# Ledger of designs, part 42: VH-VL binders against Protein ULTRAPETALA 1 (ULT1)

Target 1, 237 residues: Protein ULTRAPETALA 1 (ULT1), of Arabidopsis thaliana (Mouse-ear cress) (q8gza8)
Amino acid sequence: MANNEGEMQCGSMLFKQEELQEMSGVNVGGDYVEVMCGCTSHRYGDAVARLRVFPTGDLEITCECTPGCDEDKLTPAAFEKHSGRETARKWKNNVWVIIGGEKVPLSKTVLLKYYNESSKKCSRSNRSQGAKVCHRDEFVGCNDCGKERRFRLRSRDECRLHHNAMGDPNWKCSDFPYDKITCEEEEERGSRKVYRGCTRSPSCKGCTSCVCFGCELCRFSECTCQTCVDFTSNVKA
Short names: E, the ipSAE of ESMFold2; O, the ipSAE of ESMFold2 at other seeds; V2, 0.75 times the mean of E and O plus 0.25 times the DockQ between their complexes.

## First folded at step 19 (VH-VL; framework fv_prolgolimab)

Design zz2 (from zz1 with heavy chain W53Y; at its last look DockQ between E and O 0.46; V2 from the best seeds 0.56)
Fold by ESMFold2, look of step 19:
Structure zz2 (fold): chain C 237 residues (1-237), chain A 120 residues (1-120), chain B 106 residues (1-106)
Amino acid sequence: as target 1 above (237 residues)
Amino acid sequence: QVQLVQSGGGLVQPGGSLRLSCAASGFTFSDYAMYWVRQVPGKGLEWVSSISYSGGSTYYADSVKGRFAISRVNAKNTMYLQMNSLRAEDTAVYYCAKEYRDSNEAFDIWGQGTLVTVSS
Amino acid sequence: QPVLTQPLSVSVALGQTARITCGGNNIGDYNVYWYQQKPGQAPVLVIYRDSNRPSGIPERFSGSNSGNTATLTISRAQAGDEADYYCQVWDVSTVVFGTGTKLTVL
């Protein structure tokens, strides 16, 4: 009974060779497929980069037009913005690859296969709450009893309440902002710790469609989105 | 007083050449992409060419690629369209246009139009 | 490149609402722009990115875009709205215009 998890995540298993036919810059890594990509602004010209596609559905872009920027790992949406198409917000149609010498948008390629499946899984997990993409639930543990209390993070105010709780080293159940409770209240069920909000990838470094306080990219100074900035700085806007 | 003033149109024979000019005033010309759009009289609009803020990147419709060359001289606030190997189907009013500040996929300021007629 | 099909003409009674369509396969995946052109004049941008108005365009001009159809809506039509209307999209690195619609205000 062999475990082939490493082989199943091998880059050569992501796509048939004919599916990548005539694409420029194809490199197959240990757990990804990489291709040349770009985005066009008539104002600034073409931005050129390398796109990595992972079996988890993650997409990572390293922009070649950002010299001197260490750890320049971008989502496709961030790359679209970096290229000068910030207001367009149509990265599936605006980020292109070269196939047979021609620019082809990502939406018309097989490269979104795993991303699309991952996105469908996220939408299905949110169907009882509607189809909207939102931040996953987060949990703060009580310093006295260790019980975890659920924070929904659906609005700026709810995110701020979570920031305040995480910044309080003496946080306890009585500080819970939604109800007056004590350590006597039953701990949150484990089912509420999953199936809420955005999809969590095992390698989540940033969200393409929502703000994610639970991943390192969203929680650190390298992420400039307003919700992550609010979280890390613990400021009121 | 944002303006685009065009010149250089006229009648030419097939296979001939013509250069259109578009002079800008009232804005910082070197901050914007610039565009050529043409219209056959009584017909619709067709994008022809675009040029980046510095002139470093150019883009063309397939119908004119290899025959037309867009350029700009930012010191003169002027954009040009060099049209070579002209064909009868190139007959149109040619407009220059400025990138819209609030959406760089659109054009907010247009020149008055210059008629180019290609006929024998 | 995509073909953006518009009706050749649309008529509207003075004071009523006109709707001008721009059809294209999956046009809802594009940002759509609308231009008004009066005879002998250059086009004027009236809607950008589906539904936004440039400064100086009255609120009675609105836009929507979903599925295979984008729509320019002109409420309380005035005689001065009589013009040709063009939709436009950005397609990867090129610009594509619709076929144009002549709006007649009766």
Scores: ipSAE 0.685, ipTM 0.867, lowest interface PAE 1.1, mean pLDDT 79
Fold by ESMFold2 at other seeds, look of step 20:
Structure zz2 (fold): chain C 237 residues (1-237), chain A 120 residues (1-120), chain B 106 residues (1-106)
Amino acid sequence: as target 1 above (237 residues)
Amino acid sequence: QVQLVQSGGGLVQPGGSLRLSCAASGFTFSDYAMYWVRQVPGKGLEWVSSISYSGGSTYYADSVKGRFAISRVNAKNTMYLQMNSLRAEDTAVYYCAKEYRDSNEAFDIWGQGTLVTVSS
Amino acid sequence: QPVLTQPLSVSVALGQTARITCGGNNIGDYNVYWYQQKPGQAPVLVIYRDSNRPSGIPERFSGSNSGNTATLTISRAQAGDEADYYCQVWDVSTVVFGTGTKLTVL
């Protein structure tokens, strides 16, 4: 039967068996591969955890001491920090897995394949060929209930989705492109809304400019293109 | 004054044993990892072993693994290196060193060095 | 484990700039540390995490690290800078030192 959903990449398809050969703690999930990992501090000893690798390029680390709590998911950088290596900031070389009984840094394993591909896509998809413009997350309010829904503005397609939503005078919660929701779903907590998603720059003060793929749909007050300047001046007046 | 004072070196026959000591003062010994680094006369530096703040974790260079044992007694502010099954290539000046506060990948305070000579 | 190759010796005229290299595959992906060792003395840390100076180290000592080469730079070389210099990295759970460089100030 025909399936309109895109095919999910199964965990067994992420890596060949020989690529995972002799790795300790391998577990193949529905959409990830999981392995034992660690980070060494001579001060505190080895920290041991579970690393999940996703086809999206995401990397998640959970401590075995908290297996049932999703809030304990760490990035590799956060895991390095909490393992006692706070000042090192070299997680690709400091987070290791066990292969054939030996500690091997992530940078020398196939496990970074999808992470590296994700980084390349971000660079290559940029229209300017040498720059990647990142925009903070934005919110669109439902015309019926007034609840706000979070939009990511990380790619050209995501920016288009947001711009289309802002251009729709009758936009509703049911039009949300990322999940099937209605006005019945709870709005994101107000305290969480202040976080706008600068995930690649720990010192990022936030995106200060609009990503403009064509100004006909751009409506951000901090955007410097003339269309956005005119819109903010005219809509408020 | 932060200081590491070493003792226990000397001349030993191949296959013999020695214990090196490193006594600390002027800092909170139990907060830091401690290290042994050796230097063959006229040659470069080689990391030998390290021990966690509590003594619960130990690490060794492959060249000494199974023959050397690092330990510490925090109540005495002292670290030790038990060296067994000594070989001629273990001949070196042995330094103890303290983990650098601002980066645990480096060593800021070193002992004066202790010569170990392994010869027939 | 990385191999950190340094030149055996470097000579510099008094007052000139000395540069001591530490070569390793992708050494720019590591934090690099530099030690000075004078004859009969224990090593002294002079640069940590590529380019930072511990308290008490003169500003004429500086460091850089990118690609396959880390460099210790000593500007306005003085007679007292004559020593052996070692680079060092952390590799997974071990410590690796460079081969060492004797700096001679003429």
Scores: ipSAE 0.655, ipTM 0.856, lowest interface PAE 1.3, mean pLDDT 80
ESMFold2 (binder alone), look of step 19: mean pLDDT 92; pTM 0.929
ESMFold2 at other seeds, look of step 19: ipSAE 0.639; ipTM 0.852
ESMFold2, look of step 20: ipSAE 0.519; ipTM 0.825
ESMFold2 (binder alone), look of step 20: mean pLDDT 92; pTM 0.929

Design zz3 (from zz1 with light chain Y33H; at its last look DockQ between E and O 0.47; V2 from the best seeds 0.61)
Fold by ESMFold2, look of step 19:
Structure zz3 (fold): chain C 237 residues (1-237), chain A 120 residues (1-120), chain B 106 residues (1-106)
Amino acid sequence: as target 1 above (237 residues)
Amino acid sequence: QVQLVQSGGGLVQPGGSLRLSCAASGFTFSDYAMYWVRQVPGKGLEWVSSISWSGGSTYYADSVKGRFAISRVNAKNTMYLQMNSLRAEDTAVYYCAKEYRDSNEAFDIWGQGTLVTVSS
Amino acid sequence: QPVLTQPLSVSVALGQTARITCGGNNIGDYNVHWYQQKPGQAPVLVIYRDSNRPSGIPERFSGSNSGNTATLTISRAQAGDEADYYCQVWDVSTVVFGTGTKLTVL
């Protein structure tokens, strides 16, 4: 009841102290809960990492597989592939935490609570004011004028136009129906290029590929391009 | 041709020990995890143990942990299973198996099987 | 770890379609692999990741997996299909096999 010390600590609003009992490596931060996690490959052994759970539903994994790995912020799906499980695509069952000395998959833990809530598009838009649904702006180089053109990516239609532009090596500004998209500020321009992709690190051995962040707004289940196939498959995991 | 050839096995009394061997050919042995899977005659398959490409990581079913030790010598293309403190319940045909390239959850090449009988 | 329950036996008439089930709580959340084993022989992988066929496996072998049931389907059953069949999943860091099904071709 009252006087529960876990409820007064950072992150007490995310999980009750009892929900985190016996989990290995729990660190309750100001806006997240962090735990030790891992993924097992019989070929390479256990990959060990730190999982951060945010109230927004974001899940971030920092891999500790090798010192100096440039893949500091991975989705759980990317971490599964990074660990050598590239064909599994079942991260909810394959990424584990230690509870009471035993490996327990994320799907059987409370840790997916906020992730599952954020996946409800309609329910989130009705309940979560100020939800982080604003997609970062993207830029595509015009083959005609040589300048980058801004895509604001606020609707599925705008995201589809950007998706098609990225897939067209001969894309031109004249093919884009939104000539009013411009980049006003240098700092805003920089902050809106988060979705640039994931670069493989020369120092990160054993990684088969990194899966960059995406969302339902900018990825299409009917599209056959590898990016959409990878995202759609990994979201279902 | 890709092949796993097993040796070892036989009759042993409870509490005894045996060592099984699995010799690989036709593929790069050090690229793959290797597995032991056993089957009591007339019964189903049971995973026993696995070993990483280098031998640096090993995994065991709870029923054999602490009694069995998997190992490999990549220079000899050979995997081993040391079985100690054998029990009647360990009586089975033991198969070695290779990790499937197109699914690291499955096994595509199996040895011919080696019978281990634990009885007085 | 999940328990993968299979029927003890299934019979099929020559040329007909056989269906072998593998039951487990939420097995659709796993990748399911299938093996064929004839008496005195080692298992042979026939389906991996629910529905994919390794090279050399006839197209009449197919698989599906959803909800609590994975199914191996063998169309136009032949005498040579008579064997034991096992489903298999990966569970966190371990390997789990189904209980096995004897397929008889009549």
Scores: ipSAE 0.675, ipTM 0.865, lowest interface PAE 1.2, mean pLDDT 79
Fold by ESMFold2 at other seeds, look of step 19:
Structure zz3 (fold): chain C 237 residues (1-237), chain A 120 residues (1-120), chain B 106 residues (1-106)
Amino acid sequence: as target 1 above (237 residues)
Amino acid sequence: QVQLVQSGGGLVQPGGSLRLSCAASGFTFSDYAMYWVRQVPGKGLEWVSSISWSGGSTYYADSVKGRFAISRVNAKNTMYLQMNSLRAEDTAVYYCAKEYRDSNEAFDIWGQGTLVTVSS
Amino acid sequence: QPVLTQPLSVSVALGQTARITCGGNNIGDYNVHWYQQKPGQAPVLVIYRDSNRPSGIPERFSGSNSGNTATLTISRAQAGDEADYYCQVWDVSTVVFGTGTKLTVL
């Protein structure tokens, strides 16, 4: 089949030739490398698909079950469920590729290089806050200048700082808890306000698991976890 | 209620053949993968073979590939293990097992075990 | 195949807590299942997916899995807990059992 001009140059820069040696179904795309992959269910047999690896750390799987539709892009976790391994939830070891005729799990291949780089960046961010539960960033406006300041909601302490700021009708830039700043400091860039410290990618592990943080706004009123109960009770005190 | 009843073991000479049977009751047999696991007396457990719900996919441990054949007849609620070219190291208690519905990786119901002895 | 290493034996006093380990390189990246086997009997599933109990298994049985070690914990050990214990993982398309541990209740 005919190549697009950019496929060889961009895709060939993602991995050395020897790193992909003997892998089945290798195709070098414009900004990705594609390989044959699969997942095994003893109940249903092997599911076979194509895995695309991107320099962003994104992993896309196109299952052979729905040809011709771009809407069928699956994460590795979704592909694991699709294959009939719904309860396993260990896609790094359960999704495999063929190297030298043998099934090799993704965790033992170079194919996770860019995914792992992306995950390390997220892990470093979480380390600075001490807790792995993440919430989207929130913004609090200064009563004096109207500038908005970014609050990270990654731990109970950070959620309490945000809650206290939201409850203070006279909150000012000088009350910012992370640094001593004044109204003269530049406001956060607009791109940060859109993404709020967590991409909309399925690989952003913090967004779903941090809905339990916050005050008596809609997102906490019916949550029973102790962190959410503690935060809600602080609002009423 | 849920039960796996095994038969077909015994004494056989090296190079010989045996067929093990595993009859199921108390569950919808055709919904599940089925497994053979063996245990040399005094030793640990070793997975031998697996078969998909329809019999369309089969899987084998390296130690038995090409010599053993797993099969099932869903109309009879029965799984089989055909063991050919038997070796002394195949001497073991053989268990059949059912896939656990709450984990596709584990086995909740086991047969009583069948001793296979391969000896001159 | 990966080797899941268990101690040959573990002893526990009646009423005390027993811990049986299952060691493997990055075993925390696998779901670990545990079986109890009494003499002359088939194995019985006691823990699945690291820490879940099947129906009928006492709350005294619990499990954990992180790093290179999975652990089966049996609190308030009873004489009836004396058995062989095996860990098990799924590895790509195969099933791998641990080497087995004999638990003796003193």
Scores: ipSAE 0.635, ipTM 0.855, lowest interface PAE 1.3, mean pLDDT 79
ESMFold2 (binder alone), look of step 19: mean pLDDT 93; pTM 0.945

Design zz4 (from zz1 with heavy chain S103T; at its last look DockQ between E and O 0.42; V2 from the best seeds 0.56)
Fold by ESMFold2, look of step 19:
Structure zz4 (fold): chain C 237 residues (1-237), chain A 120 residues (1-120), chain B 106 residues (1-106)
Amino acid sequence: as target 1 above (237 residues)
Amino acid sequence: QVQLVQSGGGLVQPGGSLRLSCAASGFTFSDYAMYWVRQVPGKGLEWVSSISWSGGSTYYADSVKGRFAISRVNAKNTMYLQMNSLRAEDTAVYYCAKEYRDTNEAFDIWGQGTLVTVSS
Amino acid sequence: QPVLTQPLSVSVALGQTARITCGGNNIGDYNVYWYQQKPGQAPVLVIYRDSNRPSGIPERFSGSNSGNTATLTISRAQAGDEADYYCQVWDVSTVVFGTGTKLTVL
């Protein structure tokens, strides 16, 4: 039997109701199905997010630590890396959903149906590539001279250095961890400070959430630790 | 020199309890996940438990879940395994292990092993 | 829950190539790790993520992984290679080891 164009676009036609039974966080949108997903790192703990499946084969993941921002959409591979599994590169087996209370890898679910169909045709482009996840640079001011020094937050060590500096009320230029400098070194020009490291563009906001490898809880929507509070406050400017 | 030194272990009756310790030196202990892996003498390896860098997340094999508790005290560079309600099948050499630097799935430094025997 | 099946034993003549297999359904979709364990000693990581060697592991140790089989290959086998060998994968949130293979160098 033929079907009208409006019904073919409906997210409820992507999967049978039985195929989604017992999955946690199912939400049917206009042209997608959304489910809760996650990825586990024994070093950092579980990262939790929402996965959207499209009929085009696109897969989009929105980390729960960045609620409601479509600009922060991740591919499954980027989400695997974001969760702290940087070298695994096996997202089909490492990204999971909850079915009947148990973690089930995407590879053992129906959710990859449209992705698998699309992947045989071409892998050159899709809408779900999204923006690259890159935690923006932050600045810490010297309490003696007021000059600001740039911290990059790309690794757990770098995040810890930044968190330690923010927690030190007497932080000085001589405490700068990347180079031996003093208050005599010139501060970065104000026009360059607008470029926060993702593309070095004033319009690039970068990833402003949940990349603190030193605080496992900041990767979850309910994290209230002082480290995450301090980090979030820094992005309001 | 990077080293994991284990202590604890011994003979215990079924239903008993035992606590294993793993003391680390030569590396920044608080940077890494830590693991317990056991081996029945003459048999293969079995993962038992894992703990995140801070101790905030813990993971267990189904065979020990609810009976074993992993913990760590980073100020002491030490990890522990509290083993309760022990059974004969828990008899094994227990190894602690350190996460390998550029994986989240492998172990590069192992302790010397501690024998736990559960027998009447 | 993958089951990683290894042969119980493998023999190799001195100077020849040994191959130790690790079988599992679709194991090629996993990263495979290999450990060497000599009697009375803790395991030593010899291959990570299918085919990479940690520092200090001789180049004659190599690995491959595709389809339903991962293979540890030891070329130019030496007496010191006699040991038990285990494959290992990450499965969702757990670690799974293979059944183990005793390598004998004749």
Scores: ipSAE 0.604, ipTM 0.838, lowest interface PAE 1.5, mean pLDDT 79
Fold by ESMFold2 at other seeds, look of step 19:
Parts: C-alpha cells; structure tokens; sequence
Structure zz4 (fold): chain C 237 residues (1-237), chain A 120 residues (1-120), chain B 106 residues (1-106)
C-alpha cells in the first residue's frame, strides 16, 4: 500500500551520483541501489556478496561466498554471522564495501542513510522534527479458530492492515499479512502478549489514538467503512 | 597441553631473507586461523600477518605487503613466515599466535617469540 | 585505520584501583580486547569483547567500553599486576593494537 510519496523513492533518487563515486558493483534498480559488499574472517577468508539498499530502510544481502550457500536474502547481521563472525555482532563496522579500491565499513558510508532514518522512526527522542508516535501492537482474532494474531502498528501501512483486518468479519489466520500461516500455527502465549512491541519496554503505552479515532498516522480518509466515515464527518462538524 | 614452539630468526643483512616456523601441539591446528605479531624491543605490538584455517586466504599489514608470505602445512601442524627484502625497521621479536576460540578478532596462545635482527 | 591512544604510564598504590584508558574515535562501536605483558614474556589475554574475562583471569580485572574510551580496571592492585597493557580492536580486516601503558604498582 504505497502512498503518493512511493514514486519519489525509486532507486535513482536514493543517492546522488557523487555519493556513490568509486564504489564497486553499483547497480541502480527500480526501488533500490545495489553494491558489492563483504565481510572478513581471518579464519575463513572474505565472504563477498551483493547489498541492496531500499528507501524503506531495509538492507538485503545475497551471499555467494561458499558452495551450497543459500539463495535466501540475509540481513547484514545474519551475513556477518554467516561469514564466520558469529560472536562479533558489530555488522555496521564489519560489513564493508569497496570504495576507491579500499574496504570501507558500512558505518562510514552513506549506504546506511535510510536504515538510520527508519530506526529513528521508532525512537521516543524529542531531538528530531516530526518524530512519529509509536503505536503498540494489537491483536486480531481469527473468525474460524479464535486464535489471536499480532499486528505491528508502526507505520501508516501497518495501521491500515490492522484496520482492514478489524473490519473484516471473515478474517482468518490465512489472511495474516506478515507470514503465510494457517489455523494450525500456535497462538502466542498470554505472557508474551503483555509486551505490545514498544522497544525494550513492557510498560510502553503507545499512541492512545488509533485508526478511526483520529490519530493522523491511523486516519484513513479514503476508507468507506462507517466508523471512518463517521469520524471524518464529526471532525469537520 | 596447548603449545606453540617457534624456530628460525637471527641476524640478517638488509635485503636478506629469513623463514620463521611455528609448530603447534595440544589442539586441532586446522580449526584455527593463525597469526604473526611483532614487537620492536622496548616498544609496542604490531600485527603482521594472518592465515585462514586451510591457508586459502592470507592477510598482511601494509608495512609488509609484497615482502612477507605466510603459509601453513596442516599435516605438519606448522605455520611459516617467509620474510624477504628485509629492512632495518623489521627488527623485532616475532610471535606466532592462535585465534582465541571463535572470535576471529583476538589471540589466546602465543609462541615464545624469536628475535629477528636486520643490520649491516 | 583507527589510532588507539593509551597513556604512557599509570601508577597505582598497592591495594588501590588502577584505570588504564584506550582512546579511539567511536571505539565503543568496536569489540575491545586487553593484553597483559610482563618483561621478557609473551602477552596474555585478560579481557575479550570489552568486558569478559578468559578462564584464569582474576575477577579484579574488569573492562568497559563506550563512546571514545575503553577502560581496563584493576581493583586491589597487587605487585604482580605490574606490566605493560595493550588494548586491541578488529578494524574491518586488520588487527590494531593500542600504544601500550606501563602500569607501576607502588
């Protein structure tokens, strides 16, 4: 559920040409920039791969370093571990790219720009303009089995998914948007449901406004359900 | 009893060559990266070179690239450092070292050290 | 390449606490290792990954790392702690040692 801003996030708009100067393996895709990357283990040698940087802040690595290497997309942390650095846990400094023939850690490149911006969106800091409210996780019950499934409400799109699921009287486990599941998957334990997904805090209150109740993040003026129509009408008075 | 026993070293003229050896016992040598670290007498430590478990990958400090060659023979539990085109600034005690557990970042077992002196 | 700067020397009275610093730009984003070296001997690893002790290292040795400074702390200093101490980091594909600190126990 891209918005009007989605077209401004194509790969050619992610970085200026000067910012990618002298990087090895640069390839600009439809909605990403791809570069050659690697991670060094003195035990196993260099693992070499392709890093894709997305405007969402997602980072994807495909590794071709060993025979039988999976074709699955890896996070940078998983790639660091896969390269044989299982206990380091410092991927920003250990995953490198080639700039001007030299290994340069990701932390010293512009390539983390969108990752860093995405990470700030979940911060409770008052340092940045336009800091977003971090909504707590919510649960939707399956109409067939009654099991509850966790929805993350961190972005407008995620809030829309939750809103639509709550408004669907026939919502089932198979409609879960984050993974392919069925009613056979176990429901979360009640003790885990206490944690509503605010980072590092079981006491996170989240936004007290939600979809159809007026929060700008959760307001869907284009939605035709009666709750949204009523709310939109009432705010106009 | 885990041990690294070094041999080689001595006095050599500038431009000369030496080969250092490091024999391992008490652990599975082929499981680990191995390292050379040197120390000018009375001065600090400097990493020199590293070699992967199989010998397939080698790494060098900038100060020795193109002059030194690290190698290993796993069947003999022995690592080597071939030092060519030696310079006065290569004068140091040379230690071999074993990778600490699975860190890939540190060393836990060191050899006794051998002195290399490069002097006219 | 990061430069890891340590004080040339630190003195501590017997039984007191010694603190040896290792300065580097954003060193808190690295795993820091500490080595003890007595005269004529090979170095001994005393702290790994900032704050962990290898087997056989007394609990009075501790480490911390944040911001631009890593610190080795030796509580209840003993005469046997008199040695040179080096910090070390992994930098991308290389190993970098600090400049070294001579600890003198008075």
Amino acid sequence: as target 1 above (237 residues)
Amino acid sequence: QVQLVQSGGGLVQPGGSLRLSCAASGFTFSDYAMYWVRQVPGKGLEWVSSISWSGGSTYYADSVKGRFAISRVNAKNTMYLQMNSLRAEDTAVYYCAKEYRDTNEAFDIWGQGTLVTVSS
Amino acid sequence: QPVLTQPLSVSVALGQTARITCGGNNIGDYNVYWYQQKPGQAPVLVIYRDSNRPSGIPERFSGSNSGNTATLTISRAQAGDEADYYCQVWDVSTVVFGTGTKLTVL
Scores: ipSAE 0.614, ipTM 0.842, lowest interface PAE 1.6, mean pLDDT 81
ESMFold2 (binder alone), look of step 19: mean pLDDT 92; pTM 0.926

